VH-VL binders against Rho GTPase-activating protein 6 (ARHGAP6). Designs and how they scored, part 27

Target 1, 202 residues: Rho GTPase-activating protein 6 (ARHGAP6), of Homo sapiens (Human) (o43182r401to602)
Amino acid sequence: LSLNPIYRQVPRLVDSCCQHLEKHGLQTVGIFRVGSSKKRVRQLREEFDRGIDVSLEEEHSVHDVAALLKEFLRDMPDPLLTRELYTAFINTLLLEPEEQLGTLQLLIYLLPPCNCDTLHRLLQFLSIVARHADDNISKDGQEVTGNKMTSLNLATIFGPNLLHKQKSSDKEFSVQSSARAEESTAIIAVVQKMIENYEALF
Short names: E, the ipSAE of ESMFold2; O, the ipSAE of OpenDDE; V2, 0.75 times the mean of E and O plus 0.25 times the DockQ between their complexes.

## First folded at step 16 (VH-VL; framework fv_guselkumab)

Design r1 (from n3 with heavy chain I103F; at its last look DockQ between E and O 0.62; V2 from the best seeds 0.75)
Fold by ESMFold2, look of step 16:
Structure r1 (fold): chain C 202 residues (1-202), chain A 122 residues (1-122), chain B 111 residues (1-111)
Amino acid sequence: as target 1 above (202 residues)
Amino acid sequence: EVQLVQSGAEVKKPGESLKISCKGSGYSFTNYWIGWVRQMPGKGLEWMGIIYPGDDYTRYSPSFQGQVTISADKSISTAYLQWSSLKASDTAMYYCARTSYDFYEHYWFDYWGQGTLVTVSS
Amino acid sequence: QSVLTQPPSVSGAPGQRVTISCTGSSSNIGAGYDVHWYQQLPGTAPKLLIYGNSNRPSGVPDRFSGSKSGTSASLAITGLQSEDEADYYCQSYDDSLYAYVFGGGTKLTVL
């Protein structure tokens, strides 16, 4: 029922989650790696799916919002990076390092416009989270705890949700196998490169 | 067959360093967390921290932050718990445990090592 | 004291049903975090007994069951046997402490 700016095709759920986490979650240790309430996440997802104008506020747990974002990406009928381009994305790792970014840019150009806009929003957000991983000093001289989530950590979590050959499920995600472990390693490497080089890709 | 085999018992003096190990086999070592749990003599279980060997992400209980170092060497499927300077109060049984998780990041310890008894006394 | 409260001990005769409670708060069980249970036989490492409130891993008999309601959880053991004599721990996550937390443990004695 609604997209973000008139000239961008980002699902409202994705943009709302990213905004909430940028405002409330950048100093949350282990964001995306701390448990969420399954009931509350389900209810939020149902509200978004019904087209309700959901406003994510300070009382909403950052861990629930983090899970909602991951769930939306996992549950897309076609992964954000598309099944069509899966092999192409993975095979960029076989190229010479200096050619990999340019090839990723071309593959991103081939995405449907909504997918491209959504990836842009997501990578911008993930790059911000990664930049807040380390402890820092605020303007008023107080120590600010970092979230401890590096680009590799974020790619480990988001990779399988963005790029896979088969639809995922809660049971399948929680069960590791040798074949799926190998696929996850390559997916993680591609997504990590995207997070680390976000500005060069767009 | 998932196995976690820990290094043997240790008898140490206060101020000495120590590094104990936990070797995992029978599963994809880099795709599961390894947690460390302390059990002081006659007491219950205390979570110390976890590591994901696939990306080296570590997380410590606030009670143990700065007191121990958790690490892993994925080339030999081994996790470590390390003290730079032991205290008598570190006398305890230390378990490693493979930590499973679901999509919503609920964590549980599905396979445990046999434990490493660490005794620290003058 | 332990964040998750368990009775220190419980006892029962062979064949009897016993329950072990795990009482938490709004920052752990009440915040929606799952409860898991571990059995520690005398002189051995803990073993996973129940995960995700009520799921049994392979090899755990049906006579062990778990449940959760509100801020509390329970482990039920039916058909009590002498080999069930052990310490039992619940475990969850507490978002005020930023830590995975265990209950204080319950010693089960089979009479």
Scores: ipSAE 0.705, ipTM 0.835, lowest interface PAE 1.0, mean pLDDT 88
Fold by OpenDDE, look of step 16:
Structure r1 (fold): chain C 202 residues (1-202), chain A 122 residues (1-122), chain B 111 residues (1-111)
Amino acid sequence: as target 1 above (202 residues)
Amino acid sequence: EVQLVQSGAEVKKPGESLKISCKGSGYSFTNYWIGWVRQMPGKGLEWMGIIYPGDDYTRYSPSFQGQVTISADKSISTAYLQWSSLKASDTAMYYCARTSYDFYEHYWFDYWGQGTLVTVSS
Amino acid sequence: QSVLTQPPSVSGAPGQRVTISCTGSSSNIGAGYDVHWYQQLPGTAPKLLIYGNSNRPSGVPDRFSGSKSGTSASLAITGLQSEDEADYYCQSYDDSLYAYVFGGGTKLTVL
């Protein structure tokens, strides 16, 4: 649901990261689950923030670029799915399965145009990543290693950063309450649904 | 209180299979990684692998890839380490550890089980 | 050889300051991966001592401190006590090996 088909309002950083990872990262086992260099990621972020025309090339680590993408999404002042629509997104899980996608479409339509375009690009990318999760044989008969990142894995990673009501300050080294765990489960389920059905949503 | 309780010591023969367990409590089991660390007698610590019980994603050290299987049953907050065929060289102390991480996937082991001694001898 | 290099042993008298070094490379510590430290008392499981280069978990005394610079990290213990006699391990991640890596361990003896 691009509101402006001529001028997609996808941040340059997001688009660059997705392009790079689509080109170089689809066969990377554990993409988004492997450690990245804080130093290199910081440097890339600073360059983008300064408006430098950063060209992500093969020499850039896919793990660093992956981290950069996650970091950008996390650092958004308002989460990509917005705080305003948080409850609505979560409540889609309470609907009948037949009604869920339609409702998600409506909610996506309610997003700011930039958010909608960014979400579309991101879900498209994540869908591609998920399709490469399993080992496969190429057309030429070569074994292609899967990245082992299913829609569930990706939703687990991205969900909390895309859809949240409160910025969890200390996910590190903190005991999460059962309530938080349930909320997390719901968030993951919604985002997983969106990844799996992104073509129908837009 | 966060606790990891491992299964008891094992004495096995070469060729036998083995599955040891690690039960977590006092925290949300599905929100933290569980890692396995080997310590051979009189030697240092070796990372074997890690699992995220929330989605069952598993990662192995290259040195242990294909040598062991890591799994988890989140319904009972238990992680497992198993061998299909033990070798004498598998004799070691095995630790499970809750693994914390930051946004950049830098992992550290913040709570450890008491260890499971595995002895493999003819 | 361990990817992270530690001295095999260090010693100090009670009340003294001791340091344990952890030397890495450009593919781990030098690449910006955090260093963590563990204490293993004789016959016990390791315990987290320092995480994220310099953070202390709850219950760890402030006489333990961690630092990182360049390709190396260091654990400092001030006011050495007899109970500090243990093995100490540094841990990080190596992006060339795609593995979490430990130092070889340092045996600290309190004289």
Scores: ipSAE 0.885, ipTM 0.946, lowest interface PAE 0.5, mean pLDDT 94
ESMFold2 (binder alone), look of step 16: mean pLDDT 92; pTM 0.940

Design r2 (from n3 with light chain Y98H; at its last look DockQ between E and O 0.57; V2 from the best seeds 0.77)
Fold by ESMFold2, look of step 16:
Structure r2 (fold): chain C 202 residues (1-202), chain A 122 residues (1-122), chain B 111 residues (1-111)
Amino acid sequence: as target 1 above (202 residues)
Amino acid sequence: EVQLVQSGAEVKKPGESLKISCKGSGYSFTNYWIGWVRQMPGKGLEWMGIIYPGDDYTRYSPSFQGQVTISADKSISTAYLQWSSLKASDTAMYYCARTSYDIYEHYWFDYWGQGTLVTVSS
Amino acid sequence: QSVLTQPPSVSGAPGQRVTISCTGSSSNIGAGYDVHWYQQLPGTAPKLLIYGNSNRPSGVPDRFSGSKSGTSASLAITGLQSEDEADYYCQSYDDSLHAYVFGGGTKLTVL
C-alpha cells in the first residue's frame, strides 16, 4: 500500500542536462552549435559515471552541458529509438500524412519503457528550445534574444544520434559527427516531426 | 574525390556589390559545413563564418558579422560569399573550405577550394 | 597580435627534424579546444595536415606529427624534404572571441 509516486525512468544525466539548459540556455544563440571544453565535459561525464549526484549550476557552461547531453546520446550502445525499429521509424514518412503521427505514437509505445521516458523528456526539452528560437519582445518592451535553433536545426543535430544503423562502438565513427550525419535526411525529418508534435505523441 | 571549385578572380571598384561562389562535388554537400576564410595580401588566415547547407544555419565571426552574407543553394551544391558594398580593404584571397566537426563543435577544414582573388581599387 | 602565437620562421636542412610551436591561452587551447594544422605551399590553398591535436588524415606521411600540452601545441616534421617548404598554420577555437582562430603562420625554409 506504501507506494512511491515518483517512478519515471530517465537517466539522471539526461534530466540534469535538460534542466540546466531549460534554466540557463534558452536564450543562448546557437546552443548545441557552439564550441565546448572537451576537458570540462570529460570531467562532468566521469562524475556522472561514478554515480556522483552532480549538481549542474550557473557556473557550468551551457555549451559544456549541451555537449555532455549530445555525447551521452551518441555513445549509447543501442540508439535511443533502437536499431530494431529503425526501418519502421523512417518508413512512417511513406504513410499518408494523417496516419504518420498515430504510427509514430505506436512506435514510441513499443520502445522499452526507459527509452520511452527518456525520449519524452528529451522531446519536451527540445520543443522548449525550438519555441525560443526567434527574437521576441517582453511586455516591458525589452528585446529578448532568440537562440536561433529551430526544430529543423535541432533535428539535424540530434537525429543521427537518436536513430541510426551504425554501431556506436566504431571509434572513428563516434569521433566524427559529420560522418554519422551522412545520408540522414529521412532520420532528420522523422525527428523534426517528433519535436514539432511531441505533445500529441505522449 | 572531394572538390571545391570557386568562381574566378574579380577586379572591382569601391561601392560595388559582389557574390562569389564555391561549388562542392564528390561528397554529400548537405552533411558538412562550408567555411569561408580570408587571406589578406602577405598575411595569415582569418575565419569569416560557416554555413550548414543541410539546414541553412549560418554563423559569422564577430569581425565579419554584418559585413558579408554567407548563403548556399543545395540544389546546385553551391555556397556563396556576398558583399553589398565593397571597400578597398576587402582586397584579399577568399577560400571556401569543407568543414568537419565533432560533438564538441570543434571544427577543422578538411578540403579547400582553390581561392578567389578579389581586388578592390579605384 | 594573433591569439595563437607561432614563430614567424623556422629553417632546417634536408633530412633534419624541425618543430613549429603554437602557443595559446586559457580561453582556447588551455580551455580544452583541439588544435589543427594546415600546410600552405607557395601559390596554393591550405591543406589539412593534423586534426584533433595528433590525428593524421589519409595521405599525410607519418613524418608529420602533432602534440598538445597545457596551452601549447607543436607540429613536428622529421626527414625534412625540399617540398616541405611552405607556410604552416595552427587553428583552434577561442571562447572570448567566439571565433575559430588561426595562428599567425610559420614560414618553413628548407636549406
Scores: ipSAE 0.788, ipTM 0.878, lowest interface PAE 0.7, mean pLDDT 88
Fold by OpenDDE, look of step 16:
Structure r2 (fold): chain C 202 residues (1-202), chain A 122 residues (1-122), chain B 111 residues (1-111)
Amino acid sequence: as target 1 above (202 residues)
Amino acid sequence: EVQLVQSGAEVKKPGESLKISCKGSGYSFTNYWIGWVRQMPGKGLEWMGIIYPGDDYTRYSPSFQGQVTISADKSISTAYLQWSSLKASDTAMYYCARTSYDIYEHYWFDYWGQGTLVTVSS
Amino acid sequence: QSVLTQPPSVSGAPGQRVTISCTGSSSNIGAGYDVHWYQQLPGTAPKLLIYGNSNRPSGVPDRFSGSKSGTSASLAITGLQSEDEADYYCQSYDDSLHAYVFGGGTKLTVL
């Protein structure tokens, strides 16, 4: 479902963050759930915003880069999955399981091209992260520490920033009503499904 | 109103197991972290660990890793702290606290339980 | 030793201004992690006093203020009142320890 396989319209920041984290962050326990430096993240953000050719290197903290990615997605004027399609995405959960993926594909196709490309890149990345959640043995027989971030964990973290009706204020998470809680659950479920099935969706 | 209600005081012997509870109310239990903080008699606050009931993700302080288990039952909005084998040195006040956070994962404890006093003596 | 260093005690007379310092390092406050403050009255659970370096939760009087600079943070209490007698703790995150950390606490005595 690649709208433009030749010219992907993924923001440089998103691509750079994903690349960096794929390279350096896959074994980081609690990636996206560990504190980052506001100062360093701000500096990185400013550089990207200025159009500076920022090269994220090994010396950059994976936690800072992780925070940078989250911040960027949160700060989008329109959420990545768009407000317009919000209800449609949520309603996919009301469909029969065998119909859900097909409908998600259609909805993804309705996204602006840049959003679609960005979503594809992000889901690809998140799926990779999720695959490294558990401890494994490398091909070389070495124990590789899992990052402990499942698709559910990642959906919990990213879901509300990708799919929402109202922009969450930077302020303290207000006491969410039961209705909001349910909505959050639905958001997380949808995004989790997309992470788990990203290859089928695109 | 946000409230955290902890289980009552415990008097135990060394070697015994213990599980104390913290019930949250007045907020969406699954959308906030719950942290546990130890305060030994006459001492300061020590972060033990934290759990996100929404997905059961748990983090421990390195000092408490493997020493305690933090869990949650979101169906009854309750978090737990448990020991498999208590030591005399575990004698302390234990607080649960709702934990707020930002996108940078800077966490702060905005509401606290009343504390559970655990006394371990032979 | 606490990762964040606080004076063990401070004192002031009613109506005075007192300041409690919280000194960190390049791996916590200096690394860009926020500082939070808690008040613990005698025999009670801690209460959030300041979050995010300088923000006051609802119900906290404006005579409490927080600031952060470099590797240190500070809690200022103006118009000191008898009910302010308590222990005060700063809290942050240390990336070298991979832990949320508290200061050692400061006992504030109102003379």
Scores: ipSAE 0.896, ipTM 0.947, lowest interface PAE 0.4, mean pLDDT 94
ESMFold2 (binder alone), look of step 16: mean pLDDT 92; pTM 0.939

Design r3 (from n3 with heavy chain Y101W, light chain Y98H; at its last look DockQ between E and O 0.64; V2 from the best seeds 0.78)
Fold by ESMFold2, look of step 16:
Parts: structure tokens; sequence; C-alpha cells
Structure r3 (fold): chain C 202 residues (1-202), chain A 122 residues (1-122), chain B 111 residues (1-111)
């Protein structure tokens, strides 16, 4: 039972990217860490910004779609987890381990409804990617190579784009996003815990 | 002051193993990739692969996949390049480089180690 | 051979302007991948000269500039000085090879 079952405020771009990657990218080795076409990503972003009915198809590169999702989150005027709650989120790591998850849940409830819904969609998607990280055995008994993107790898990539104090307009932010966060270890740990415990948070 | 200091020159025989090192200082070691680049005698630069010490994620050039192992020990800010069985064709200069990137995963090598000369001769 | 083609050598007199080309294809530069440039002085490690097509890191003189158009990139050096004598490499990504690639290198000779 959700708190707002019909109230869903997820940006179309975020939902579209997550759906495409869930369908086509779960077995892609290194998803989110492989080079993408800057030209094609900018074209897609412009189409979404104009409100064009963008349908992400099989021919769209999973790496371009992955970059589009990261770029959208980075470019938000206020980060998804908000500057206001920055210190509260990172300070959850100072609590006893058994108190940390419940405190994260409370902080998530304090987010604006749109931010909360978007975080919910994103963490659902990231938890699915992480579940396909490791090699596995198919129902036929064959070994299946995983995508190699653990919850730690995903938190390392997404953490700095979701939780930071800097404005997205800073020139240096676009070049070394993870290097701009002096508390990168704490940011990564918080986001990793969210990915790993997604079901308990929502 | 960013510095990468590599281990000293090596003289080896075919079939021997080798592990060379690259120690980073003057920056947050876990917040940048470390790339490895080969330069054969009198030749140009070749990308071998990269590692993110913060989470140990590695990626290899297809030409070097299965030929070398890239690793890191973040507790001592050190990256490694390792061969299980050297060949004479592995004779080259090997550079480590701190690697910056953007959100499109375009990589460039902003600070370089001094190089480690590896000589493999029978 | 490399997928990014550079002239093997270029020369110029002190004070002149020289350019070094880096010619790629639709699978690398033409697909929208950035070009970076490195200088390797004789007997030394490479050094970053230009990143992201045209950006200079701190300490690189403004007489070095980079540009990109179509499937090619160019490094320009104005006010050529004797200490500019080096090998120069371009670098990008190729999505057909799934690899980061360097050009073959250009030897710049002053005078």
Amino acid sequence: as target 1 above (202 residues)
Amino acid sequence: EVQLVQSGAEVKKPGESLKISCKGSGYSFTNYWIGWVRQMPGKGLEWMGIIYPGDDYTRYSPSFQGQVTISADKSISTAYLQWSSLKASDTAMYYCARTSWDIYEHYWFDYWGQGTLVTVSS
Amino acid sequence: QSVLTQPPSVSGAPGQRVTISCTGSSSNIGAGYDVHWYQQLPGTAPKLLIYGNSNRPSGVPDRFSGSKSGTSASLAITGLQSEDEADYYCQSYDDSLHAYVFGGGTKLTVL
C-alpha cells in the first residue's frame, strides 16, 4: 500500500529512460560507464525539452540513454535530494547502523512529492540494474554474464548527481562531477544504502 | 600538487610474472580513474585500460583484455598493472595516468607518471 | 595502423603558426566524441595540452589552441618556440572498436 497510489510526479524523461534501460540495458556490461555520443544525447534532450512525443526505441543506444538520464539529474536546479536536506542525509551515517535506515525513510518523506516519486522510480530502476550485476545461472543451466554494475558502482556514479551543495551551473561541475563533492565517500554510502534497501524505504 | 610515481625499470625473461605500481598523491585517489598506456619502442601511445579505485571497477581495451590485470589498493593510493606470463612483445614503456571524465564518459589523461620501462628478452 | 590519422611530421620556423591535423571518421570524431591533445617532449612522459576539443588546462600557454569540425580536429600553435619541438598526439573514442584511441603522433620540428 503506497501513500499516494494515483499521485505520480515522475518526469517523462526519467521514466522513459528507466523503461528503455530496463528493457534493453540490463545485460549491457558497464552500463553508465561506457562512452556516449554527445551529439545524439543533446538531440534527445532537446526533443524531451520541447515536449515532443519521444519514443525511445531499440535503435537508441543504451549508452546514449544512460548519459541522458545522468545529465538530466545533474542539470536539475536543486539536486533530487535537495540542498536543504544535504547535511541531514550525510549525517545519517553518524547514527547507529540499526537507526540509519529508519532515518533515511523519514528524510525521504520530507522531500517534495515530485522529488520523492522520482527518487522512488530511480531507486527501483537502480536496484534492478544491481540485481543483474553478477554472473548467474539461467534456467537452462548456462552461465550468464552480468552487467558488472553493483550497487556500489551505481552509487559512485549517481551519488554526486543526487546529493551535493553546488549549483549545476558551475563550469567545473560538468567535467568532474564526482570530484566536486569533498564528502564523496559519505554521499556514495548514503545512496548505496538507498539502492540496497529500496523496498524498505517505500 | 598532483603526482604519480611509478615503480622502477624491470628486466625480465619470457614466461615470468610481473606487477608494476603507480602511487598517486596530492589529490583524492579514490575520486579519479587511473589509466594505463603502453608505448612500444619508437611507437605511439596505446590505451590499455582503466580502474576507478573508489569502487575497483575496471575496463580494458579489447586489445589487452585477458593479457593484463589492472588493480588498485586504495589504502596506499596505489594502482597496479600485472602480467601472469610476459612475452618478448611486452617490451615497452608503461605509463599510468590520472584520468578525468565527463558525464558522457569521455576520458582524458590529465596527469601522467614518469613511466616504467619493461624489457623482456630471452 | 591508428584510426585517427595525423601527419607523421610538421615543421616551422620560430614565431610562425603551425597546425597539426587529426582525421577520424563517423565512428569517432564524427559521432560526437571529444578530441584531446598531448605533448610528449623528448625523453619525457606525455602531458595534457588540450581537453574537450578546445579547453586548456592550467599552465598551458594560450598560443596552443584546439578545434574540431566534422570528422577532424586540429591543434594550432602560434608564436612557435624551440621548446615546442615534441611529439603531439590526439585522442578520442571509437564506438566501432569500443576503445579509447590515440592518433599515430606528429613530430614537430622547429626550424
Scores: ipSAE 0.799, ipTM 0.880, lowest interface PAE 0.7, mean pLDDT 89
Fold by OpenDDE, look of step 16:
Structure r3 (fold): chain C 202 residues (1-202), chain A 122 residues (1-122), chain B 111 residues (1-111)
Amino acid sequence: as target 1 above (202 residues)
Amino acid sequence: EVQLVQSGAEVKKPGESLKISCKGSGYSFTNYWIGWVRQMPGKGLEWMGIIYPGDDYTRYSPSFQGQVTISADKSISTAYLQWSSLKASDTAMYYCARTSWDIYEHYWFDYWGQGTLVTVSS
Amino acid sequence: QSVLTQPPSVSGAPGQRVTISCTGSSSNIGAGYDVHWYQQLPGTAPKLLIYGNSNRPSGVPDRFSGSKSGTSASLAITGLQSEDEADYYCQSYDDSLHAYVFGGGTKLTVL
């Protein structure tokens, strides 16, 4: 699935957050799992909602921007992967490993165009974050601290907000419910697979 | 009912290793953080660290980083706090606590274990 | 020194209203991090009393209430009862320390 960049319909907020975090957040240990300022996040959200041309700069906390991205995805009226396709996505795990990616590609194609574009951008971003999970040595010989956020970690964080059947108000509690433990596991597995196979899916 | 049951009191000497446990029940163990909190005798609460058993992601307080190790065995719904070499100053009550959070990662401890008293003396 | 400052002790008579303050800074409460409250009865483990500044968990009486303003939070207890005699701790997050932080605790005595 090759999306023409000219016609990409990624929300400005999502793109801005991803860009900011790609630039400033890749070496942040525990990114997406560190406390953020509700006050600052609210202010940013309000600005975006008002259509203000918000420029996320270095002075903006990566944790606030991370929270802003999560909040936006959570607050979507229909989850990014849609309620309609929820069961289909989960059922991909029942397929043979060789068939899973092809089926995921098909399902992604069935998404609304905006959702597909947004998912593409998000998975691209998350894959980049995951690649920076481990400590590395830079080309210039400097030690670069890994962010410790693997594809599993990221799927755990984002999965329940991207793929779910419950209303937004009950999402957090429902995902953490023992009754939905298995479902949560499946959600995480699917999203993890998508993060790890981002390049093959699009 | 959510319950956290900690291992029994420990009496140790300086230099000894120790691993104490916290078993969770009544909830999905892998879907909640577990934190460890120290309370020295007659003192207040101190956050030590936190672990998410679902993916074993662990965070430590800077004050406790490198001083202790937090781990979990999700197969038996148990979290651990361990020392490689105890000091007399490690004498304290140690609590495990299930940790809840919101999307802003504001964490709070909603269920607590009964505590494990660790006494380190020569 | 606790990052969050609480009075060491407060007291009240049965039926009275008491308040426990939790004073932070621009790097924690003032930065927009939520405040949570815990009750620790003598010889027992702490119990969550208030989360998210003002929310009560199930089983916590409505005579307990939390509020937050600026760099400070407050726990209010109305209709004070003898069973309320305990230590109370506020808790938040400090972005300068990169740590969850507790107040120093307040001993509440019911006269």
Scores: ipSAE 0.864, ipTM 0.935, lowest interface PAE 0.4, mean pLDDT 93
ESMFold2 (binder alone), look of step 16: mean pLDDT 92; pTM 0.941

Design r4 (from n3 with heavy chain D56S; at its last look DockQ between E and O 0.64; V2 from the best seeds 0.80)
Fold by OpenDDE, look of step 17:
Structure r4 (fold): chain C 202 residues (1-202), chain A 122 residues (1-122), chain B 111 residues (1-111)
Amino acid sequence: as target 1 above (202 residues)
Amino acid sequence: EVQLVQSGAEVKKPGESLKISCKGSGYSFTNYWIGWVRQMPGKGLEWMGIIYPGDSYTRYSPSFQGQVTISADKSISTAYLQWSSLKASDTAMYYCARTSYDIYEHYWFDYWGQGTLVTVSS
Amino acid sequence: QSVLTQPPSVSGAPGQRVTISCTGSSSNIGAGYDVHWYQQLPGTAPKLLIYGNSNRPSGVPDRFSGSKSGTSASLAITGLQSEDEADYYCQSYDDSLYAYVFGGGTKLTVL
């Protein structure tokens, strides 16, 4: 099964953030782990919420845009991977490795169309970010700084906001119980697998 | 109860290496940042760096980048701060602290270790 | 010297109200980064007093309050008690330095 890109229903905010960060944020060390301005992020969010045609440009901080993307995903009434499918996603880890991707693909296609398209765009973006984690030498021999954000790092950051049973608060709280800790580990593992296998899932 | 217990006081000579530890308990160690803060004698607090034990991502203050190494062993809920070659100017109290944060990556230190006094003298 | 500027010392009598200022700039407090406050009693480790500009952790008396406006933050202590004698530090983030930063600290003396 494949998604038809012609009918993608990705929120404008998500697409704009991803485009901006793909253009300006791929070499930013610690992208998504560096402080952002609450004031500037709030302003951007309000503009998007009002339906203003916001154009994210070079003058916009990649850290603010990164925070905006995280905030949007967190604030979804139903998490992107939905509460209904939460257990199913977590249980994919109990399957044999060769069965996991097929099952994940099935679950992804059970998502609402908008969620599926949004997830596709997000995973595409995160996979690109992860590919730029390490320092490299360009074809012309120039050193390119890595952003230091591996698939694990990105899954750790985004996982809890994409897959959860309860809506998270404005603050990131640590897991207090062993049960919640195990859940967190599973969530991160599932999302990491999706980032690493983005092309095979869609 | 959340607790951070640091290793004991150290007396060293310039040029020696040192690794001090901070053990967390009473919470999920992998889900909170651990920060290190220096306080020189009679001086204020200085942020050195921070580590997320869950994925081992580490950030340093520009002032301490390359000067120290921060690491963690999540299997024993312990964070480390180490020097390859101590200087007399490294004489200070060193605190580890559990660090909370929000989606904007605004960090604050909500629980502190008792501190490790490091004295470097010839 | 410190990115965040605090008065080196403040004093008050028991029962009085005292305020400790934390002055930043457009690259930290003024840029929209939260301010946190810590209390350090003599010979002890710092303790979180206020987080997120005005939030009190569990166990912190309501005598302590934080506020933020413009490029500055303030810690207010009402009903000053002898046990409040300590060093107080503000903390935030500076996006020009890419670092979490502390104020220089303020020594509070209870007369």
Scores: ipSAE 0.911, ipTM 0.951, lowest interface PAE 0.4, mean pLDDT 94
Fold by ESMFold2, look of step 17:
Structure r4 (fold): chain C 202 residues (1-202), chain A 122 residues (1-122), chain B 111 residues (1-111)
Amino acid sequence: as target 1 above (202 residues)
Amino acid sequence: EVQLVQSGAEVKKPGESLKISCKGSGYSFTNYWIGWVRQMPGKGLEWMGIIYPGDSYTRYSPSFQGQVTISADKSISTAYLQWSSLKASDTAMYYCARTSYDIYEHYWFDYWGQGTLVTVSS
Amino acid sequence: QSVLTQPPSVSGAPGQRVTISCTGSSSNIGAGYDVHWYQQLPGTAPKLLIYGNSNRPSGVPDRFSGSKSGTSASLAITGLQSEDEADYYCQSYDDSLYAYVFGGGTKLTVL
């Protein structure tokens, strides 16, 4: 894991993708839900994996960079929110509403430091994307196109990549029912709450 | 088994509104996109747009943007295609299809409804 | 017009092999977007035949196969049967149109 200049333990790939998308992708309609090239994404991933200081620049498609970020999070050996804390994160939704944020803060504190820093960077980025979802008027009076990616949309995309169970042995068979569908909904709700309350969690 | 059942054939006049439906069963309705595809008489397939019922996010083909409304009611596992004012050129077969996807947002239509024939004439 | 070009028709005798082409451009197949194939039997809805260039869903016999090279894709059908008489469509994504696109369709006639 490479430290960036702000002294956080955030993988260089994650920070680079977030920076590129903050610079070029905030007004891109449907960012994270538009097709990307498997070939170009693979090439970028290989460059980062070799430790090359990859500079994501304007010629890199925001859609390829968006896919790269999703792919990285999906491919982590343990999901960012960890399998160990899966049930704890899901069960925050069973708490009284006034206790849910405080419990999420405690669970985030229990993450490994690299995971916590990476989550911080990611939620900061996702909250910025969500704030650009709606059209608005610029300082110069020009209409600024919104990206149409609400916190719910982003949680729907990122939730399963951040928090999922291992598919292994006998426990898998107990969740192939409607309970699996309900757990996907719960994952999305937890991540949505994190995006919407990013500043309160850190 | 996965099944998509569409509402029955429609005969309409120009200027009338219409909402046709597509009910999914045998799978987790909120975890797959639903796409709409038009087939004009004697012609090929045209992608109109998609919706993710889990969060209601909708995307339209540029050719159909502003021409139709795609929506879903996840409580009854149903997607809709709607016109506010039909034209004679809307006469076609309309299919809904469950749409699988990968992390690169490459989409394919893995299960199809039986189609809804819409005829618009005076 | 379709951005993915297919021959309007192909034909073959029972037991023969036919190939249906799907020719795209640098903004779709050539940019590295997957190709999918659908079979539409007369009077019926389309059915998924091949996805992700070459993957065959369960229930589709292995005499159907797909491949992709450069800006083009191909569907091969071996051991032709009268039941294969149908329209066949390829489908991909085009990043200049920002749209999912179908080929114009190919009518297969079994002689």
Scores: ipSAE 0.806, ipTM 0.885, lowest interface PAE 0.7, mean pLDDT 89
ESMFold2, look of step 16: ipSAE 0.787; ipTM 0.884
ESMFold2 (binder alone), look of step 16: mean pLDDT 92; pTM 0.942
OpenDDE, look of step 16: ipSAE 0.905; ipTM 0.952
ESMFold2 (binder alone), look of step 17: mean pLDDT 92; pTM 0.943

